# Ledger of designs, part 11: VHH binders against FERM and PDZ domain-containing protein 2 (FRMPD2)

Target 1, 301 residues: FERM and PDZ domain-containing protein 2 (FRMPD2), of Homo sapiens (Human) (q68dx3r342to642)
Amino acid sequence: RDLCVVLLNGQHLEVKCDVESTVGAVFNAVTSFANLEELTYFGLAYMKSKEFFFLDSETRLCKIAPEGWREQPQKTSMNTFTLFLRIKFFVSHYGLLQHSLTRHQFYLQLRKDILEERLYCNEEILLQLGVLALQAEFGNYPKEQVESKPYFHVEDYIPASLIERMTALRVQVEVSEMHRLSSALWGEDAELKFLRVTQQLPEYGVLVHQVFSEKRRPEEEMALGICAKGVIVYEVKNNSRIAMLRFQWRETGKISTYQKKFTITSSVTGKKHTFVTDSAKTSKYLLDLCSAQHGFNAQMG

## First folded at step 18 (VHH)

Design ac6 (from ab5 with K65E)
Fold by ESMFold2, look of step 19:
Structure ac6 (fold): chain B 301 residues (1-301), chain A 124 residues (1-124)
Amino acid sequence: as target 1 above (301 residues)
Amino acid sequence: EVQLLESGGGLVQPGGSLRLSCAASGFTFSSYGMSWVRQAPGKGPEWVSGIDTEGGSTYYARSVEGRFTISRDNSKNTLYLQMNSLRAEDTAVYYCARGGSETYYIDEGYFEHRGQGTLVTVSS
């Protein structure tokens, strides 16, 4: 049997496995292929409703595979079994990463998250990050060879929503001018500056998941951001999220789940904050994710 | 006054089994979901297992799933934990608690046990 693993560079890797294969076995094969040595930051995830859900290494593939994958249906229409290699744990500073390949993976994921609007920042920073990605790929502005024609596609460096607001022509001009005026910075050095900028963002390293208000207000869609520092509560309107509350771990007494409900108990106020998820499985996942992120934070000091 | 009395702990070899009991009084037992919570020496409380009011839904921490079985007898006001395939890391004082919710304790003071617990020691 085959499954597809999507790498952070966009490569699709076909992995051969048997019915008894675990997520851990696939993870080891994929990370070995990618020559990754600092493995503790990474995990395999599946995508559900545009959200990534990380899998435990002990989980058997047959338990999570699409219907029919175990029996290998004949040539009929069926869902492809696809997993994603993603960063689960984000270091506070890229200098803690010992290998350049690991730092490159952080750069690739953060760049993709910016472009796909999973990681938000203001327009000025979005343009700056686009220029840094151009410098990482092309180095200095090509003054002699590209005078009459664009040398890059704006969609590869700037999120679609910003292109729509500014127009593609204005984005092209602004990014080109910023690139022309930029210092000579290329390759890994540009990637490191990209990392330095993104590390300062409020949503750096935040894993966002949709939840709902307990009050049964359909218009009160919410999200939880889970990260090394704690939990962020967002209100969501029109695909835009606004941070409403932040709970550092030291401000949190406990986290509980029951059925579809996920509850944070503040140690500062004593108040309980309850959210509804789409399933008991999702509530359990969020609790486990909080436990993992809290443990990672303790290791970093 | 809510009272919970844990019993059934002891010394057992790795791979062995034990059955814990919790006698409840001072409240309507059948109206509450129940949990087992353990605390290893020098460590914070760890939720182990939970059960709804009628025993139809049971819940387990990943560390014990497949090895432990929670049950209850509402006619005897008693909660049980069957522990099989015991390991050294299962060594802890085991407490029962009202509420069936799975809980991750960040602040260890947020677990208030009612009984003295029952000690389970797994060693070769």
Scores: ipSAE 0.655, ipTM 0.841, lowest interface PAE 0.8, mean pLDDT 88
Fold by ESMFold2, fold request of step 21:
Structure ac6 (fold): chain B 301 residues (1-301), chain A 124 residues (1-124)
Amino acid sequence: as target 1 above (301 residues)
Amino acid sequence: EVQLLESGGGLVQPGGSLRLSCAASGFTFSSYGMSWVRQAPGKGPEWVSGIDTEGGSTYYARSVEGRFTISRDNSKNTLYLQMNSLRAEDTAVYYCARGGSETYYIDEGYFEHRGQGTLVTVSS
């Protein structure tokens, strides 16, 4: 049977497996192919409604595969079975990563998350990050640049929403000028500066999932951001999110789930904050994700 | 006054079975979902299993699913935990608690047990 795994560099791997193969077996094969040594930060995830959900290593592939995948041993499924190699645990500082390839994976995911607008920041920072990505690929501004012929496509470096607000022409001109005036950084040096900038962002390492309020504004769209430092509660308006509450782990007494409900109990106020998810499976996933992130935070100190 | 009295613990070999009981008093037992929570030596509390008011819905931590069965008898105000295929990792003091919700405890003070619990030791 056939499984597609999307790597952070954009490569699509076709993985052959049997019906009883586990997520862990695929993870080991994929990380070996990618020559990754620092495996604890990574996981395999599936995509549902634009959100990534990480899988446990013992989960059997047949339990998560699209319909028809199990029944077609020789025939390509109409719906391909696709998983994603993603970073689940974000270190507080990239210097904690011992392997250059690991730092490169962090760069790749953060860059992609910026471009796909999974990680938000202001216009000034978006332009800075775009220039840093350009420097990572080109280094110095091209010496033989013909001014009327651009050397890069703006959509590869700047999110679509900013291109729409500024126009492609203005983005092209401004990014090119910033590149021309910047100190020459190339390859890993530019990637490290990219990481330095992104690790300072409020949403760095935050895994965002849609929820709804039960008690304050029933059926209002909200989101939970789960990260090493704790949980962030967002209100979602106009396709943007605004942080409303923050629960650091030391400010949290317990987290509970029941059916579709997910509840955070503050150790500071004693108040319970309850949110509704789309399923009991999602509520349990969010609890397990909190537990995993809390444990990771304890390891970092 | 809410009282929860755990019993049934003991020493068991790996692979063995035990049945824990929790006698409840001082509240309307049938009006509350219930849970088992365990605390291994040197560790914080860990939610094990939960059950709704009527016993129709049961929930389990991943570490015990398929091996443990929670049940209740509302006529006797008693909660049960059948523990099969026991492992060394199941060694802990087991407490019952009001509330059937799966819970992750960050602050140990947010697990306010009412009894002394019952010790389960799994060793050969």
Scores: ipSAE 0.654, ipTM 0.851, lowest interface PAE 0.9, mean pLDDT 88
Fold by ESMFold2 at other seeds, fold request of step 21:
Structure ac6 (fold): chain B 301 residues (1-301), chain A 124 residues (1-124)
Amino acid sequence: as target 1 above (301 residues)
Amino acid sequence: EVQLLESGGGLVQPGGSLRLSCAASGFTFSSYGMSWVRQAPGKGPEWVSGIDTEGGSTYYARSVEGRFTISRDNSKNTLYLQMNSLRAEDTAVYYCARGGSETYYIDEGYFEHRGQGTLVTVSS
């Protein structure tokens, strides 16, 4: 049977597997193909409603496959089984990563998360990151180019929302000018500076998931950001999220789930904060994700 | 005064079985979901299993799913844990607790046990 794994470089890898194959078997095959050696930061995830959900290595593929996947005598587009190789655990500083290929994967995911607006930052930083990505691919500003003449597609470097606000023409001109005035960087050197900038962002390494308020009518849309440092609670309005509360692990007594409810108990105030998810499985996933991130944080020292 | 009295622990070889009991008093047992929580030497509390008030829904940590079975007898005010296919990593003091919710304890003080627990040791 056929499964597609999307790599961080954009490559779609076709993996042949048995109906009894596990996520771990696929993960090992994919990471071996990609020559990755620092595997503890990575996982396989599926996408649901524009959110990534990481899978345990022992999970059988048949438990998570779409309808009809087990009977793949012919391929249908509605039933394609796709998984994603993603970073689950983000180091606090790129220097903790021992291999350049691992740092490259962090760069690729952070770049994609910026472009797809999963990671937010202000306009000035977005333009800076776009220029750094250009430098990583092309190096210095091309000498043969004339001002206002395009040599890159703006949508490959700048998020759509900023392009819409500034216009494509203004983005092209501004990025080109910044590129022309920038220091000479190429390849890994530009990627390292990209990592340096992104690791300072408030949402660096934050895995965001939709939840709802227990107490408001209609239920107020919210989100939880789960990361190595703890949990962030967001209110979501008009496609924008605003951090309302932050719970560092040391400020958290316990986390509980029951059916669709997810509850954080603060050790500072003693208060319980309860959120509603779309299913009991999602609530359990979020609790397990918190446990994993808390454990990772302890390992970083 | 809430009282929970755990029993049934002991020394068992890997692959063996034990059945734990928890006698409850001082509250209306049938009105509460219940849990088993274990604490290995030198480690924090770990939620193991939960059960609703009537015993119709049961929940398990991944580490024990398929091996442990939680049950209750409301007429005897007693909670049970059947442990099969025991492994060395199951070695811990086992406590029962009010509340059926799966819980991850970050601060150990947020697990308030009312009994002394019952020690399960799995070794060859």
Scores: ipSAE 0.641, ipTM 0.848, lowest interface PAE 1.0, mean pLDDT 88
Fold by ESMFold2 at other seeds, look of step 19:
Structure ac6 (fold): chain B 301 residues (1-301), chain A 124 residues (1-124)
Amino acid sequence: as target 1 above (301 residues)
Amino acid sequence: EVQLLESGGGLVQPGGSLRLSCAASGFTFSSYGMSWVRQAPGKGPEWVSGIDTEGGSTYYARSVEGRFTISRDNSKNTLYLQMNSLRAEDTAVYYCARGGSETYYIDEGYFEHRGQGTLVTVSS
């Protein structure tokens, strides 16, 4: 049997496996192919409703595969069963990463998350990050100016929503001018500055998942942001999320799940905050994700 | 007043089995889901297993799934945990608790156990 693993550089890797293969076996094959040595930050995830869900190493592929994967007649179908190599655990400072290849993977994911609007920041920072990505790929501004032809496609560096608000022409001009005036940064040095900027963002390393309010009727859309520092509760309105509550781990007494319900008990106030998820499986996933992030934070110490 | 009395612990070799019991009083036992929670030496509480009021739905931590079986007898106000294929890492004091919800404890004070627990030691 075949599955496709999408790497952070955009490569689609076909992995040969049998029906009894585990996620861990695939992870080891993929990370070996990518020459990654600092593996503890990474995991394999599937995507559901535009959200990534990380898989445990011991999970059998047949239990998560699409309907009919065991009976699939062709071995070369790229999109039959797809997993994603993603960063699950984000270090507080990129300097904690020992290998340049690991830092490059962080850069690739953060850049992709910004372009796909999974990681939000203001317009000024979006433009700055676009320029840093240009510098990482092309170095300094080209000496020759071609007024009729851009040297880059704006959509490769700037999210679509900002291009829509500013227009492609204005984005092209602003990014080009910022690139022209920027200091001499190239390659890895530009990527490191990209990491410096992104690691300061409020949503850096935050894994966001949709939930719903139990108390408000109709059940209002909310989101939980789970990260190394704790949990963020968002209200979602007008296609945007607003942080309502923040729980550092030391401010959290316990987290409980029962069926579709997910409850955070604050150790500061003693109050319980309950949310509804789409399934018992999702509720348990979120509890396990909290446990994993809390454990990672303790190791970062 | 809620009372929970755990029993059945002891010394067992790896691979062995034990059955824990929890005698409940002071509340309507059949109206509550129940859990087992364990605490290893020097570590915080770890939720192990939960069961609904009727015993129809059971839940297990990954570390024990397939090896432990929770059950209850509402006519005897008793909760049970059958532990098979025991491992050294299962060594802990085991408590029963009201509430069937799977729980991750960040602050140990948020596990309010009512009994003394029963010690399970898995060693050669």
Scores: ipSAE 0.684, ipTM 0.859, lowest interface PAE 0.7, mean pLDDT 88

Design ac6 (from ab5 with K65E)
Fold by ESMFold2, fold request of step 21:
Structure ac6 (fold): chain B 301 residues (1-301), chain A 124 residues (1-124)
Amino acid sequence: as target 1 above (301 residues)
Amino acid sequence: EVQLLESGGGLVQPGGSLRLSCAASGFTFSSYGMSWVRQAPGKGPEWVSGIDTEGGSTYYARSVEGRFTISRDNSKNTLYLQMNSLRAEDTAVYYCARGGSETYYIDEGYFEHRGQGTLVTVSS
């Protein structure tokens, strides 16, 4: 049987495994192939409704595989079993990462999250990040550039929504001008500046999941952002999210789940904040994710 | 006055079994979901298992799933925890508590136990 693991550099790694194999076995094989040494930040995730859900090492692959996976290993079509190597735990500063390869993985995921609009920021920062990614790949503005002829495809550096708002032509011109005026950077140096900029973003390292309000009828779409520092509650309108509440771990007494309900109890106010998820499995996943992020935060201090 | 009395703990070898009991009084037992919560030496409380009011739905922490079974007898106002395949990591004081929700305790003060608990020691 065949399993596809998507690496952060875009590679699709084909992994042969038994239906009895665990997620941990695949993770070890993939990280060894990628020569990763700082493994504690990474995990394997599956994607559901454009959200990533991390898997436990002991989970058997057959429990998460698409129906029919046992019978169709050679097909490259729609029912492929795909997992993603992702960063689950984000350090507060890239300097805490010991190896350049680890910092490169952080860069790759943050760049991908920006392009796929999982990590939001304003237009000016989006353009700045696009230029930094361009510098990481090509270095300085090409001196032999002739009369506005494109040397890059805007879609590789700027999210589609911004291209649509500004037009591809305007994006091309703006990014080119910013690249021309930028300091000389290449490779890792540009990636580090990319990391420095993204680390300042409010949503840096925030794992966002859709939920709904228990107390509104009809249920309003909301989201929970779970990260090393705590939990962020978002209101979602027009595919845009606004932070409404923040709970640092020290401001949180307990987190509870019951069936589809997920409840945060503030240690400051004593009040309970309850959200509804799509399933009991999702509620439990979010509680486990909070536990994991809280534990990661503790070892950082 | 709400009272919960845990019993059934003891010393057992790895792989062994124990059955814990919790005698409840001072409230209408059948009106409350119930939980077991354990606290290992030097650590905060850890929710272990929960059960609804009539025993139809049971819930377990991943660390004990498949090994522990929660049950209740509303006619005797008693909550039970059958613990099988015990491991050294299960060593803790076990408390019963009102409320069946799986809970992650960040502030230890948000776990209000009513009994002294019962000590389970798993030693190889």
Scores: ipSAE 0.660, ipTM 0.846, lowest interface PAE 0.8, mean pLDDT 88
Fold by ESMFold2 at other seeds, look of step 18:
Structure ac6 (fold): chain B 301 residues (1-301), chain A 124 residues (1-124)
Amino acid sequence: as target 1 above (301 residues)
Amino acid sequence: EVQLLESGGGLVQPGGSLRLSCAASGFTFSSYGMSWVRQAPGKGPEWVSGIDTEGGSTYYARSVEGRFTISRDNSKNTLYLQMNSLRAEDTAVYYCARGGSETYYIDEGYFEHRGQGTLVTVSS
């Protein structure tokens, strides 16, 4: 059987596996191919509704594969089985990462998350990060460049929402001018500055999942952000999310789930905050993710 | 008054089996989901398994799934935990509790047990 694993550089890796193969076996094959050595930060995930869900290493592939994948040898299935190599645990400072290849993976994911608007920041920072990505790839501003002939595609460096607000031409000119005026940086040095900027963002390392209000207006969309520091509760309106509550782990007594409900009990107030998910499976996943992130935070001493 | 009395613990070798019981009184047992929660020496409480009021839905921590089976007999007001293929890591005091919800305890004071528990020791 065949499955596709999407790497952070965008490469699609075809992995051959047996009917009895586990997620862990695929993870080992993929990370070996990519020469990754600091494996504890990474996991394999599937995508559902633009959200990534991490898989346990013991999970058998046949339990999560699309219908028909199990019954058909290679190339006859109409459904493609795709997993993603992603970072699950984000260090507080890139200096904790021992290998340059690991820091490069962090850079790649953060850049992609900004471009695809999973990680938000203001316009000034978006332009700065675009320039840093340009510097990582091209180095210093090309002196022989004419202003009307672009040397890069804006869509590769700046999120679509900003391009729509400013127009592609204005973005091209503004990013080019900022590149021209910037200090000379190249390759890993530019990537490290990109990491330094992104790790200071409020949503750095936050894994966001859609939930809904329990009681009075259940159709109101909300989100939970789960990270090493705790849980963030967002209200989602007008295609934007706004942080409403924050629960550091020390401010949290317990987290419970039953059927589709996910409940946080504050140790500061004693109050319970309940959210509804799309399934009991999702509720349990969020509880397990909280447990994993809390454990990671305790070890990040 | 609510009373929960755990029993059935003991010393067993790895790979062995035990069946725990929890006798409930002082409340309408059939109206409550129930759980088993364990606490190893020096460690915080860990939710192990839960069951709904009817016994039709059962839930397990990943560490015990496939090895432990929760059940209840509402006519006898009794909750059970069948533990098979026991490992050294299963050594703990086991408590029963009202409520079937899977729970992750961050502050250990948020686990409030009514009984003294029953000790399970799995050793070579």
Scores: ipSAE 0.676, ipTM 0.849, lowest interface PAE 0.7, mean pLDDT 88
Fold by ESMFold2 at other seeds, fold request of step 21:
Structure ac6 (fold): chain B 301 residues (1-301), chain A 124 residues (1-124)
Amino acid sequence: as target 1 above (301 residues)
Amino acid sequence: EVQLLESGGGLVQPGGSLRLSCAASGFTFSSYGMSWVRQAPGKGPEWVSGIDTEGGSTYYARSVEGRFTISRDNSKNTLYLQMNSLRAEDTAVYYCARGGSETYYIDEGYFEHRGQGTLVTVSS
């Protein structure tokens, strides 16, 4: 049987496996192929409604595969089974990562998340990050060539929403000028600076999932951000999310789920905060994600 | 005067089976979902399984799914846990608790039990 794993560099890897293979078996094959050694930060995820959901290592592929996948030996048509190699656990500082290849994966995911607008930051930082990505690929400003032609496509470095606000022409000029004035950086050195900038962002390492208030109307969207430090409650308005509450783990007594309800009980106030998800499976997933992030936080120095 | 009395624990070899019971009194048993929660020495409480008021819906932690079965008899005010294919990591004191919700305890003080629990030891 075949499934597709999308790597952070954009490569689509076809993985052949048995009917009874587990997610863990696929993960080991994929990470071995990619020569990754620091595996504890990574997981395999599927995408639902533009959100990534990580899978347990023990889960059998046949339990999560599209209908018909089990009966189709080594052929994929109409029922493509696609998983994503993603970072689940974000270190507080990139210096904690021992291998350059691991740091490169962090760079790739953060760059992709910036471009796809899963990680938000202000316009000036977006331009700075675009220049750093350009330096990672091209190094110094190519002065002799630029006077005759543009040397990059803005959409590869700057999110579409910013291009719409500034226009492609203005983005091209601004990024080019910033690149011209920047100190010489290339490859890994530019990627490390990219990581240094992104690790300071409020949403660095925050895994965001849509939820709804138990008491509020569904028309006012909410979200939970789950990370190593705890849980962030967002109000979502006009395609923008605003942090309203934060729960560090030491301020949290317990987390409970029942059917579609997800409840955080504060150990400081004793108050219960209840949210509604789209399914019991999502509620359980969020509880398990909190457990995993809490455990990671205990291990991180 | 809510009381929950756990029983049925003991020493069992790996791969063996036990059935735990929880006798409830001092409240209307049939009005509450129920759970089993275990606590190994030196570890925090871990929710194991939950059941709704009628026994129609049952829920399990991943670590025990397929091996444990929760059930209840509302006419006898009794909650049960059938434990099969026991492993060394199942060694713990087992408590029953009111409420069927799966729970992750960050602060151990937020597990409120009424009984002394029943010790299950799995060793060769």
Scores: ipSAE 0.655, ipTM 0.848, lowest interface PAE 0.8, mean pLDDT 88
Fold by ESMFold2 at other seeds, fold request of step 21:
Structure ac6 (fold): chain B 301 residues (1-301), chain A 124 residues (1-124)
Amino acid sequence: as target 1 above (301 residues)
Amino acid sequence: EVQLLESGGGLVQPGGSLRLSCAASGFTFSSYGMSWVRQAPGKGPEWVSGIDTEGGSTYYARSVEGRFTISRDNSKNTLYLQMNSLRAEDTAVYYCARGGSETYYIDEGYFEHRGQGTLVTVSS
């Protein structure tokens, strides 16, 4: 049977597997193909409602596959089975990554997340990151460039919402001027500076998932951001999120789930904070994700 | 005063079985979901299994699923854990606790046990 795995460079890898295959088997095949050595930061995820959900290595593919994939092997089904190779665990400093290929994967995901507006930052930083990505691909400002003539497509470096706010012409001019004035960087050196900037962002390494308030209006939308440092609680309005509470792991006594409810108990105040998810499966996933991120944080030292 | 008395632990060879019991008093047992939580030497508490008030829904940590069975008898105020196919990794002190919710303990002091627990040792 056929499974599509989307790599961070945008490549779509077709993986042949059988009915008994596990997520772990696919992960090993994909990471071997990509020549990745530092595997502990990565996982396979499926996408649901623009959110990535990481899969356990032991999970059998048949439990996750869309209808028809299992029942009609090797034929095109009405449903495509697609997984994503993503970074699950974000190091606090890129220097902890031993291989250049690993740092390149971090760069690729962070760049994609910026462009797709999954990772929040202000306009000044968005422009800076766009220039760094441009430098990674092109190096220095072209010597014989006509100043107003475009040499890059703004959509490849700057998120659409900023382009709409500033206009494409203004973005082109601003990014080009910043590129002209920038110090000489190329390839990996520009990617490392990109990583240095992004690792300082408040939402760096934060895995965001939709939840709802238990006690305020039953349809009030919120989000949980789960990362190596702890949990962030967001209020969501008009597709924009605002951090309301932060729980570092040392400030957290326990996390519990029951049915669709997810509860954080503060060790500082003793207060319980309860959220509603779309399913018991999601609640358990969030608890397991917290456990994994907490363990990763302890490992980083 | 809430009291929970765990029993049934002992020394067992790998692959063996044990049945743990938890005698409850000082509260209306049938009004509470219940859990088993274990603590291995040098490690924090680990939620093992939970059960609703009626015994109709049971929940298990992945590490024990398929091997352990939680049950309760509300007429006797007693919670049970049948442990089969025991492994060395199951060696721990086992506690029962009020609440059926799966729980991840970050601060070990937030595990509220009322009994002394019962020691299960899985070793040749």
Scores: ipSAE 0.676, ipTM 0.859, lowest interface PAE 0.8, mean pLDDT 88

